VH-VL binders against q9nrl2r1430to1533. Designs and how they scored, part 73

Target 1, 104 residues: q9nrl2r1430to1533
Amino acid sequence: GGVHELSAFEQLVVELVRHDDSWPFLKLVSKIQVPDYYDIIKKPIALNIIREKVNKCEYKLASEFIDDIELMFSNCFEYNPRNTSEAKAGTRLQAFFHIQAQKL

## First folded at step 3 (VH-VL)

Design p5c (framework fv_pamlectabart)
Fold by ESMFold2-Fast, scan of step 3:
Structure p5c (fold): chain C 104 residues (1-104), chain A 122 residues (1-122), chain B 107 residues (1-107)
Amino acid sequence: as target 1 above (104 residues)
Amino acid sequence: EVQLVESGGGLVQPGGSLRLSCAASGFTFSDYWISWVRQAPGKGLVWVGEINSDSSDINYAPSLKDKFTISRDNAKNTLYLQMNSLRAEDTAVYYCARVSYFPGLYDAFDIWGQGTLVTVSS
Amino acid sequence: EIVMTQSPATLSVSPGERATLSCKASQSVSSYVAWYQQKPGQAPRALIYDASNRATGIPARFSGSGSGTEFTLTISSLQSEDFAVYYCQQYDNWPLTFGAGTKLELK
């Protein structure tokens, strides 16, 4: 359950995944459920992909990790109008991330 | 091969104390969180607690934290469970189990010891 | 604490049949659920982690699914060695908690 001996990046990804507002971000957006998503969003990303990159030690700088997380939120706000449940979840999760990212 | 081997179980009278050991081999013990899990005869699994690699973080099941103490000695590759004020309801097989990460079981228990039986009876 | 409820307590099945085991959490545990197999006199063995990923060496007939509060373990085409007790476990929050187990027994 709780926090184990994880890298700083892994700890932040785990905290994001466990957050109530992570549901729009856990995996890539479904092309079947949202067929125009990939016409609008050119650099799709999700928490499962970011976690895999952390596991493979692909982030050499904290800024690279933060950039991928911010890209994920940027994609959410680009595709989803501000009054949608997705955008509201993204707004709350992004605020949570900014607090946690101060540790980096 | 990766192994965890528990020892120290036995018969104790109510109010007594025991210290269990869990000896690790075949992996870098100091890299892993390790848990204690118990199982009463014919019953299910109950988590007792866990300890991180450097002993700076130790978590217990709330009902057990005042009677049990988890510690480890990384130089000896050994985990300990100190059990005090034992009662009949503490009768169980006690397992140590390794917490796994990528590419293993991802915070689940990937390696278990064979268990050691503690019987609390007059 | 998060309570994990497994059903049925006992499932009587024959070799070659499909078994579906249920595990329900009292609150959302996301996908942080593992499944373990335990045979009489033996320690538990990891089968599934993160709800749906098979542990190393586990046969393809074992599959897990679910998220949030409802999880299932499915064993397709049961083999004789599969008759055992199965436990689900959440690792979303402390204390870590297990279900009471489902016993697979021969009809």
Scores: ipSAE 0.000, ipTM 0.567, lowest interface PAE 15.4, mean pLDDT 86

Design p5d (framework fv_pamlectabart)
Fold by ESMFold2-Fast, scan of step 3:
Structure p5d (fold): chain C 104 residues (1-104), chain A 122 residues (1-122), chain B 107 residues (1-107)
Amino acid sequence: as target 1 above (104 residues)
Amino acid sequence: EVQLVESGGGLVQPGGSLRLSCAASGFTFSDYWISWVRQAPGKGLVWVGEINSDSSDINYAPSLKDKFTISRDNAKNTLYLQMNSLRAEDTAVYYCARDFGYTSLYPYFDYWGQGTLVTVSS
Amino acid sequence: EIVMTQSPATLSVSPGERATLSCKASQSVSSYVAWYQQKPGQAPRALIYDASNRATGIPARFSGSGSGTEFTLTISSLQSEDFAVYYCQQYDNWPLTFGAGTKLELK
């Protein structure tokens, strides 16, 4: 990716972090508080990790960035039953992401 | 283009069984949750149940859980509804419907099949 | 289960008029409401999701609004093709439930 792509990624991550429904995604799930999470989820990720990857210029293509965001949502829906507050927040935030990702 | 085509409906006697099929094309079938929805003649829509992409999660309407079984064959891009112990009250057009988004983010239905009529009568 | 109540059961209107259809949930469903149009002999067609977002290909004359327990579908400047039955659906909790429908008919 180009500089303009990296700037767009940072802007989108900032919008996601500021969203009211970002709370389940800000940082990795605690192994102490949720010990079975890492037995079920094989590729854990969160917005703080994605943001760090953006800042270190680790995404070469927009598709790689989008894949990591989608992985984050996929993990949420795999672990959390659909009627949990986490799954509901994830559903709303992912819809918001799809609208914002059109700018990429 | 996205298409869902139901088949297997027909006339069946009370106490009988039927298996409905829904053939999917125009999208990656294995990525989507799919639901069955029925509609009795002249009545409204009633959700029957849903199945996730790999069949590890299947949910049913509480009133139907003991008599209907949902399954899928991703190699054939086909969804099934096994219907047992059919009664007159099960007479309806049965639709398969795709959940919006590949992860079932919104379990509303963006594409529907044309439906297949099941009539339970002697 | 969450009960969805639609009103009126039948609404008689003329082409060019505005139609307003109501849907009430027995408990809060946030914005998790979709609207469908069904014409005789046809499958339902998605119109609105997440209370106010138009589904792909749906004309701008269709709009949705509401949150919590009260939702509205509005059709501005009715066309002859809009005479159909309209259903609301909640997807906040299982089982998924539909309203009984509002039939929009020619005056």
Scores: ipSAE 0.000, ipTM 0.569, lowest interface PAE 16.0, mean pLDDT 87

Design p5e (framework fv_pamlectabart)
Fold by ESMFold2-Fast, scan of step 3:
Structure p5e (fold): chain C 104 residues (1-104), chain A 122 residues (1-122), chain B 107 residues (1-107)
Amino acid sequence: as target 1 above (104 residues)
Amino acid sequence: EVQLVESGGGLVQPGGSLRLSCAASGFTFSDYWISWVRQAPGKGLVWVGEINSDSSDINYAPSLKDKFTISRDNAKNTLYLQMNSLRAEDTAVYYCARGPIYSFDSYYFDYWGQGTLVTVSS
Amino acid sequence: EIVMTQSPATLSVSPGERATLSCKASQSVSSYVAWYQQKPGQAPRALIYDASNRATGIPARFSGSGSGTEFTLTISSLQSEDFAVYYCQQYDNWPLTFGAGTKLELK
């Protein structure tokens, strides 16, 4: 709870952002650049949004934080075919996240 | 080796129409966003528009939307630019340029054709 | 639309000198800026993307820097083949826009 959990969430988000495979997840997909994305993905999210929510203390439970990270990966795999660089990056980053999340 | 080759340019009268082609080879054409970029003699580069892999998303520079149409034939590895109601200010070299596979990737043009000159004059 | 302003319009330099070319965006474009080289009668050639990454085959003397609204292309030791027009381009927002170019010419 509280400050301790916020510090853990912030540290994990920072580690995800600095990971080599974070590039598809750093910010929201542009509506102008990829218009069909928002027809397919109903709950868009990215690491910059999650980091903002951490900083504003919007996660009351660790499960809420984990759910948003998992939603981000779920969106990636729903939109991007399995053989794409995005899906491959998502697979590796998700595995990294699962290992790091054990510290929560 | 990646190649883009434009064709179809030439002299047209004001009010006329012209269709440009861009033949692609050396890569999986159907995976990429491709743009048309034009350059008036002695002037800078101006983005005309873009088309995604399956033609489901086509975007134009706001000033050119009503007079230009971009299309592609993935079976022929060819990009097209249909130009209507041409005016003197449309005189330019027209380049096709390869964008990214996904538009949220770095959207710079890594390969360009040599261009085809369109001259609109009486 | 985002306006990209390049300065100077013309830069006169000698081989072996350092050239610094500026590109300013009318609003923040993060790091989503590319640089191109164009020689007379030729198509543009990609030099830099994401403000600072060199494109394939581009010599180390070319470097890019900047973020937000101010970007710089630096050529550390000019070679004779570097005399050309250089364009910056933003891809943070559509329509995609280019600067008017900086002509690098022999002094």
Scores: ipSAE 0.000, ipTM 0.571, lowest interface PAE 14.3, mean pLDDT 88

Design p5f (framework fv_pamlectabart)
Fold by ESMFold2-Fast, scan of step 3:
Structure p5f (fold): chain C 104 residues (1-104), chain A 122 residues (1-122), chain B 107 residues (1-107)
Amino acid sequence: as target 1 above (104 residues)
Amino acid sequence: EVQLVESGGGLVQPGGSLRLSCAASGFTFSDYWISWVRQAPGKGLVWVGEINSDSSDINYAPSLKDKFTISRDNAKNTLYLQMNSLRAEDTAVYYCAREYLPSGFYTYFDYWGQGTLVTVSS
Amino acid sequence: EIVMTQSPATLSVSPGERATLSCKASQSVSSYVAWYQQKPGQAPRALIYDASNRATGIPARFSGSGSGTEFTLTISSLQSEDFAVYYCQQYDNWPLTFGAGTKLELK
């Protein structure tokens, strides 16, 4: 998209990063601390990677940006049982994202 | 239209077992988490447990984990509740209820079945 | 587990009046609260989700509000079909829990 559209993506990523529930999503999961993560999750992604893609103008459509954010949440729910702090944070952050994404 | 129809309830003696079914139609059953919720006569709603789209994640209320088993058959669009070692306190209407979002995390129940009555009595 | 406390247990009101039903959580549930209506012999029906959003087909006289630990369901101008039991439910944390219900009855 245009410069206006790319600015909107950057603004939304910044709001997600600043949200209290962003902590599981800021950076890729550590292979040292969680070695089985990469055996289960085949397409790992995190907010720092999405932000880099926005800054490099790699998203041509809003749908591509939304797909990457949704993949991030999908990975969270696939790996983490529902009773975990990670899954709870993901649930709340995803709801926040869905509200904000309507403004795109 | 979205429909959930429970069956398999009835009178059972203490210590007995029952298998409840919930037949789903009008939506892509294999995309949704589905819960069981029960209600004793004249009392409130109590969550029993839930199952995800592919049966890889099944969660129960802590007090019911050892006596109830939830399963599903996506080819038949049917959800099951296996109930073992039934006691008088398990007497209730049992509802299946669809979780609003297709898969992933906890949400509210957007559609409910009519319920099936289980009575545990000698 | 998170305990949901509803008050009052019974509310006696007349048609045309406003009813306000309360639901309190023992710990913060953010905005992850739903309200259900149940009439005698029927299954529950979703009214409100995410504390304040009306479910499909629900009349505008039903409104929800609140966040954290305190939630309210308001029915602005009671109709005869509104006399029922109302349940709140949290879905922030496992296990999912319901309040004991508020019975709305004709005065």
Scores: ipSAE 0.000, ipTM 0.569, lowest interface PAE 14.3, mean pLDDT 86

Design p5g (framework fv_pamlectabart)
Fold by ESMFold2-Fast, scan of step 3:
Formats: structure tokens, C-alpha cells, sequence
Structure p5g (fold): chain C 104 residues (1-104), chain A 122 residues (1-122), chain B 107 residues (1-107)
């Protein structure tokens, strides 16, 4: 990496967190809300986990960062039917991410 | 400093209603799920319910059978608990508590307010 | 609902001693257990989360262990400030439930 690369990841994750559609992605899905989630989703991830990985310099390549964000969206669409507020939020936030990821 | 401050408690007659507030400061309130927890005098902690960041998901303890309503106003950094049909058994200190967003953590309460006392008595 | 049972109800110990507090769940809660400390007139303070991780600012003398149905909070060398009530809580399944508490008191 490099310090400019880490700054770019930090800026992007902050923009995602502040987006109106980030609410399904801010933290790991709770068994209280969705008791079967961890039976279906084998690689759970959320923005708080990705943010910590950025802060700890755990991403060696931009592709690794992008892969974790895409995994987050993939999990959303796998668990949530298309007509849910979660899936709709995920669709809009993913589109926003694709535009912002051009900066990486 | 991350802080939660409850208010609105007091003495209320049986059958009455009361609305509690919880004011948040020092963190981005709209990023967090927040819980209400109560504690009767000399007793343990009892979870009341929780609300997600945008109010689209609200969960309640079944034992409280639709007498309580949780809401929030993110523009004011404030959480509310509407309490209806109060009885003597609802006498307790009511705490608001922030659900954790720390790496690898799920739904434990990492920050608590000091509580507000609700006394239901004639 | 998942019932959390704490034992003993009261534990009498002296400063410098090791205290061991137990928490048992009526069914498996994986590792989704937290421990809280509460002093008279004060709000609870988070000590341990995910069974064994210390919350920020919590001294190293506090440690948690366990998984499934049996959990333990250990205080390795008690200080005068540690005399309080300790609660365990599960957050694996709805509704969230707390144990009845263990009161740690001076012998």
C-alpha cells in the first residue's frame, strides 16, 4: 500500500457509512433480528468490520478492499428478497459504491 | 465524550401514560441501534426493546405486551419510550443503552445513560 | 425465552483474592454473552463481550470464558472498587435476557 491508498479507503468507507442507505450494513446482522442468517450466510461482514480492517492496514491491495465491500452486498442480496427495504437499500448503496470506487 | 442522558421520569398514577427521552451526544447517533432497559428497585436488569438506525426495525420484549412504543428523532439525536397503561410493576429506573458497533461485536450494550426513575403509585 | 442463571447469588471475598462468577444459559447461546458491573446508584458498565473480550478501558484482572451454555467471569486480584453486582446477558436470541446478578461483597 501506501498512505494515500489508505486515505482513499478511509474516505470511501466514511462516505458509505454516511449514506442514507447504509443502515443494513453498519454492523453485523443480529440473530435476534434474523435467527437463520448465519445458517445461510457463511462469510458475514459489515462496514464496521471493513472500517477496522482499513484502520489496521489489513488490506494489501485495493482489490481486497473492493472484494470485502462486494461480499457485503452479495450477502445482502442472497439473504434478503428483492422486494425488501434491505435489498432496495443495498441496490442503491452498491450503485453509489461503484461510482465512488472509480477513485481507487 | 460519548454520552446518553435520560429524562421524563417521575411519579404517575396507575393507568397513566408517560414519555421518556434519551439525549445522545459525542457520537453519530444515526449510526447506532439503541435499547431501552429497565430495573425495578432492588431487582435485576430487564430488556425492554431496541430500535435500528432509521426506525424501520423495532423489537420489543414479549412480556411488555404492546404497552410500550420506541421511536427516535435522528435530527434531534433523541430516543423516546412511550409508556401507556402503567401499573405498579412498571416502577423502575429506565436506561437507554447503545448497541455496540465495535469490530466483531453483536448487540451488547457498550454505553449506558444514568437512568430516569419512573414510579407508578397512587 | 432463554433463561440466564447466575451463581452464587452473593460471594463474600477479600481484596487481593480471586473471584469466580458463573452464568448458565438454558440453551446454547454460542459465545454471545456479555458481562456488566453495576455499583449502587449507578448505571451498568460493560466489562466483557463475546464471552471473553474485554470492553475498552477494562482492567486486565477481568477475564471471561465459556461457550454454549456455561460462562465464567474471573477477577484475578480483587480491588476495593470491584465490590459491585455483576450481570451476565445473552444476545444470541430474542428476547435479550439478563441473569439475576451476583453480588460481590467484602468478607
Amino acid sequence: as target 1 above (104 residues)
Amino acid sequence: EVQLVESGGGLVQPGGSLRLSCAASGFTFSDYWISWVRQAPGKGLVWVGEINSDSSDINYAPSLKDKFTISRDNAKNTLYLQMNSLRAEDTAVYYCARDSLFYGTHYYMDVWGQGTLVTVSS
Amino acid sequence: EIVMTQSPATLSVSPGERATLSCKASQSVSSYVAWYQQKPGQAPRALIYDASNRATGIPARFSGSGSGTEFTLTISSLQSEDFAVYYCQQYDNWPLTFGAGTKLELK
Scores: ipSAE 0.000, ipTM 0.559, lowest interface PAE 14.9, mean pLDDT 85

Design p5h (framework fv_pamlectabart)
Fold by ESMFold2-Fast, scan of step 3:
Structure p5h (fold): chain C 104 residues (1-104), chain A 122 residues (1-122), chain B 107 residues (1-107)
Amino acid sequence: as target 1 above (104 residues)
Amino acid sequence: EVQLVESGGGLVQPGGSLRLSCAASGFTFSDYWISWVRQAPGKGLVWVGEINSDSSDINYAPSLKDKFTISRDNAKNTLYLQMNSLRAEDTAVYYCARGTYYLDFSGYFDYWGQGTLVTVSS
Amino acid sequence: EIVMTQSPATLSVSPGERATLSCKASQSVSSYVAWYQQKPGQAPRALIYDASNRATGIPARFSGSGSGTEFTLTISSLQSEDFAVYYCQQYDNWPLTFGAGTKLELK
């Protein structure tokens, strides 16, 4: 046994989740409360889904992991008008992610 | 492999106190919400409470407030449940369970310990 | 708090049959529902999360569906090892709550 070290992807996801601007991205958007979301967004994703994919070793390349994070931000900007709290949070979190991703 | 091992259960008299431990291995313990869940003999699962990665957020089931205290020692990969003023209705198997992501609470539980039995009897 | 109601309390079925277990929330929980299997003397095991996603290592005969307030766990072509108690759980809001369980037993 012993303790096994987590991947760099897991560490980065934890940093994103802990960021003040992560609140729009923690879980999938409710299809009951926001019924038009899934008519507009065809590839929904959230930090909880990305973290589970990391835990299941589904990312073979750093580019695959980065693509899923970027998809999450792309969905945010597609659905939410630029002046919303969601879009503003997404803009700041994406900038933080770009700095951290350079370490991968 | 991910493992959670509870210990500290046993027979205690009404009004007594007991401290349970949950030893974690096979993952970075300090990254996860961890919960205590109990199950009385022949009954269903009841959530007791949870603690976040750095102990800054600790939540309890409303019916169990003031009796139980949850804490953790990340250096020792160990979770604790301090149980005070125990009554017969606290008799149960106590499980520790790992939350699957860092949210405002534990979420669902992907790994469970085997549990430790607490019996409160005169 | 959100109350989770499971039905039936006991379901008697034969191996090879399909079993359908129901779980209803007192208010919308979106898709934030998990299902657990518990055998006598054992800890619960995660089967389904986010209403329909199978947990790692769970056979394809287990499937979950539902959203909002009504959720279903389906077990197709029952195997002898599937006779157990099944619990649903919501994690949309605090406090975390479980259903009372459905016992799947041999007819």
Scores: ipSAE 0.000, ipTM 0.567, lowest interface PAE 17.5, mean pLDDT 86

Design p5i (framework fv_pamlectabart)
Fold by ESMFold2-Fast, scan of step 3:
Structure p5i (fold): chain C 104 residues (1-104), chain A 122 residues (1-122), chain B 107 residues (1-107)
Amino acid sequence: as target 1 above (104 residues)
Amino acid sequence: EVQLVESGGGLVQPGGSLRLSCAASGFTFSDYWISWVRQAPGKGLVWVGEINSDSSDINYAPSLKDKFTISRDNAKNTLYLQMNSLRAEDTAVYYCARVYDLSFGTYPFDYWGQGTLVTVSS
Amino acid sequence: EIVMTQSPATLSVSPGERATLSCKASQSVSSYVAWYQQKPGQAPRALIYDASNRATGIPARFSGSGSGTEFTLTISSLQSEDFAVYYCQQYDNWPLTFGAGTKLELK
């Protein structure tokens, strides 16, 4: 099927999106609901933006793709205190990502 | 299978009170925000309020905050809506609906109960 | 509060046709919009979330689009079971608000 014809980056993004802990990362943080987020986080990013970049062939190196995913996690840990559901989800999803990224 | 079952509706006189219950099964109730949503006969959906996992954060529609109280008992997997000073305009089917989390990238209601009818009439 | 305005109130269409339903927010809600389907005597069913993502089990003929203040739900090649009332909802800010609904009826 069509899934087997996806790029390695697209396959990994799909796996991240399907993961139970992806909910804090699916799209950009709401400015209305979290107004101080964009005062603290200078380079916001989310899985939907990363997926768009993959689809437009904007990643030339695996390291560029990995850097954007890691930026997403670092933003999560910078904004959210350790014991929040967001930070816990981020920790588990990042561990999953590190295992999957070994295939790249 | 995820299920939400509302109960406690019925006929009540103007000025009266009712407490509705929503019994949850098929998921870890204590992990989810839950909302109450009502719908008057033949009308649209109106959000009543929501409560987070540990009851530390409860939000209400501004028009209802003085007469309705939302609470939950995680040990019993049950959500409650206490309704006081009921008027004819409060006649509606009351639904409970599951919200995963109000954090980034969730959707507000993935599962709904069947509803319980509250009729305010003399 | 953010007001959600749906149009038309009623849309009469035939099976096999395309239906396009509009939802407008009184202020920007980014992409924090969901769509629900409600059939007579039933609870609402989630169709679309985050403006364009289909909920689990929803057929591909349902698609959502839009951002900011203008949103659309499109149903391509209508089936008989699609005749229902459709509600949009914003969840960008409290209170959560729904549109008044669009009734999709058989021509």
Scores: ipSAE 0.000, ipTM 0.546, lowest interface PAE 15.3, mean pLDDT 85

Design p5j (framework fv_pamlectabart)
Fold by ESMFold2-Fast, scan of step 3:
Structure p5j (fold): chain C 104 residues (1-104), chain A 122 residues (1-122), chain B 107 residues (1-107)
Amino acid sequence: as target 1 above (104 residues)
Amino acid sequence: EVQLVESGGGLVQPGGSLRLSCAASGFTFSDYWISWVRQAPGKGLVWVGEINSDSSDINYAPSLKDKFTISRDNAKNTLYLQMNSLRAEDTAVYYCARDHIYPGSLYYFDYWGQGTLVTVSS
Amino acid sequence: EIVMTQSPATLSVSPGERATLSCKASQSVSSYVAWYQQKPGQAPRALIYDASNRATGIPARFSGSGSGTEFTLTISSLQSEDFAVYYCQQYDNWPLTFGAGTKLELK
């Protein structure tokens, strides 16, 4: 395997995945471990789903990509009370995203 | 007791097709991502692909995307790997492996099946 | 794809000794690395995830460390059942990739 330059969306998703605060966002929440999650969250999404959409060229506009990332954070804050480790991680990662997204 | 049991392997001529199955028991199958991983005789582990709980997200190793199809039947607690246009280099033991999930994800494989051997030879 | 390089390919040691196995990523994978043990004719068994967390039921003699590109698996006092092949795996980026393995063999 060679070293390859990543697309702007792929580079940003990789930076989000590598961030210390990405742990609540890497994959979809399990129904057995969080039984009420899908009763509360109607449009579940996670970084692995967003990354696959980038790889399949499903985002035609930067705004579509940004909307999916913002949906992910919105779901976090909807489900998790403000004082949880999940909500705190989401707050820090969202701030990081807003700074990086200015480059899109 | 968590169990994954692969089946469907065997001898196939080059150009042939096989469908492998992985039967799950001892856990709620529909809650987990499951991966296929293969290992050629005397060689290391190679990730084939993964599928999420409801089949809405399926990811493949780029070199295998056009050759293999992953699917699942949650009513039957069974994962499948459809393999087409098989070549000698596809000879391997094929494992299904369960992804450990939540609260985020740790993408490591906490349980593995015993594997099923696929031999592609004339 | 991220290439995982394990060294040494083979490590010859005696029971009771300490074994140190290395895994290097071609680019940063943060702490998203797991280690697996595989004995001949058997499926792999999870040992370590997130670089340093032991999987359920894994003895304390197994420990992992590292972040970024350099990772280490240490077995502090080898038991006879520890002679096996060990694989590291990254899950920071698709495709998921494994190292080629380190074979731990009896001296």
Scores: ipSAE 0.000, ipTM 0.559, lowest interface PAE 14.2, mean pLDDT 85

Design p5k (framework fv_pamlectabart)
Fold by ESMFold2-Fast, scan of step 3:
Structure p5k (fold): chain C 104 residues (1-104), chain A 122 residues (1-122), chain B 107 residues (1-107)
Amino acid sequence: as target 1 above (104 residues)
Amino acid sequence: EVQLVESGGGLVQPGGSLRLSCAASGFTFSDYWISWVRQAPGKGLVWVGEINSDSSDINYAPSLKDKFTISRDNAKNTLYLQMNSLRAEDTAVYYCARSFLYGDTPYYFDYWGQGTLVTVSS
Amino acid sequence: EIVMTQSPATLSVSPGERATLSCKASQSVSSYVAWYQQKPGQAPRALIYDASNRATGIPARFSGSGSGTEFTLTISSLQSEDFAVYYCQQYDNWPLTFGAGTKLELK
């Protein structure tokens, strides 16, 4: 298995963070404000956690990085009904991610 | 060209049942969320419900979910609305409307059929 | 459910004038609002989506603006074919809801 350049993962995370539709994904959902979230979502993740994993060199393969981003979107669609602002933002950001991920 | 054509409307007695059809052409029907929207004579638009591409997700207006059933047959490019226990207040033109999609997420209605009139009267 | 309130119920205007139609949501719908035009005996036609984007084939005289709870549809230099009923719709949250409509009629 190959190891991809950290600068490529960092650049992609930065592009996701800067996207207009990143707002549901920037930080973990608050357990105090949304207590039922963690009853439904068993593997919570957000862009700040993914970025920390990139900075700590925890991704050895591009597939591991892609899996974490896809988990983030999967969690969004599992918790949020498809007609919510969160789900719509997730759909657009996921499409943007798929285009950018081709460059990895 | 994208077309949606409703049929099956007509005069029905109170307590009766009716099944509406919406025939789709000019696009890949099986990729889209489609809704039913009704409009009573001289009144505004009221969303009835929606169905996703594979029928795994069907949503109804809360006031109508015990009364109407939405289904689809992707092999026939046809959407259905089964209406039971019809009352005078169900008299309306019934439209099928296609949702514009961002990925698999339904947004606004980009194409509408011409509608089919259902009249519930004795 | 999110209630969409349109005002005025009826707007009387002359050709060549500018019409401004209001739509208010009972809670924030971000920018997830569409506007539809309906002429007598016809199906609705999409005009605006995501509050401000014109749908395909819609003339530049139609413009939308707003975010959160307050939205506006503006028709500049009204033409005779623009006299119709206009509906706003939110698609931010389930169930999908429409305003009651604003009828644009000849003065």
Scores: ipSAE 0.000, ipTM 0.579, lowest interface PAE 16.2, mean pLDDT 87

Design p5l (framework fv_pamlectabart)
Fold by ESMFold2-Fast, scan of step 3:
Structure p5l (fold): chain C 104 residues (1-104), chain A 122 residues (1-122), chain B 107 residues (1-107)
Amino acid sequence: as target 1 above (104 residues)
Amino acid sequence: EVQLVESGGGLVQPGGSLRLSCAASGFTFSDYWISWVRQAPGKGLVWVGEINSDSSDINYAPSLKDKFTISRDNAKNTLYLQMNSLRAEDTAVYYCARDYTFSLGYEAFDIWGQGTLVTVSS
Amino acid sequence: EIVMTQSPATLSVSPGERATLSCKASQSVSSYVAWYQQKPGQAPRALIYDASNRATGIPARFSGSGSGTEFTLTISSLQSEDFAVYYCQQYDNWPLTFGAGTKLELK
């Protein structure tokens, strides 16, 4: 393939996408299935949006990339009660992210 | 079912041209780089080139870049190889192979077509 | 270009035996090596990627190892269906290159 030198951001997003707990974060929350989501969450984001920003070289600093990932987790915890499968997946994936982000 | 199917091979005279097609099904074609690989009868595998998701990046084996052109049509889920100035040494089975995707994070060829035979002979 | 050298060119073995195939790169390719199996008249099939990870559906008897310039593919208990040609490939740098193959044949 030729793209063996994946950027650090691209490598980390790939690891997040492949994680078992990524399922709540792969795509933007459906407003049809969750109508009140966009009334509560003012800056929606998901891994597919972050992936596209990485591919377009829109992150100039590691802090900008980290901020978008953290926004994604913050939105999860703001909308979803702690006892939900979404919040539990978010907690585990965020811990995984913090370990991987040490490489940035 | 994830599948790649090549077509367009056949007998062509030296100096002639052929266009090969590779039809993709069962996956989101536009998410993947796709490669062309050829194999002369009784010989090993030789990489021809690759194309990224939106056609903005196309790489060729250095010996083939002036002879072959890779393109794709994502609306038709189809990859193409335009071959010009063909010589006897271009006789081979031509395979398309699914290459890198951002979601999987590896660059090995995990899905191959069955191949299409190109014979260059007078 | 990075040259991939496979040895031996032909390996004669019996079912139930262990086969070890070698692949050497002319310069370091880190772990960016894949292995493919090809049977007569068929397209190649992915076996191993990133030097040691088995592709989906590949039996546990197939294992890969190595890094840098030296890589091996091992088949721990050969089955009759494993007699084929095996190719290694590097994807560290362009152009992508394959070894010439090792033919695994019945003794």
Scores: ipSAE 0.000, ipTM 0.577, lowest interface PAE 11.4, mean pLDDT 87

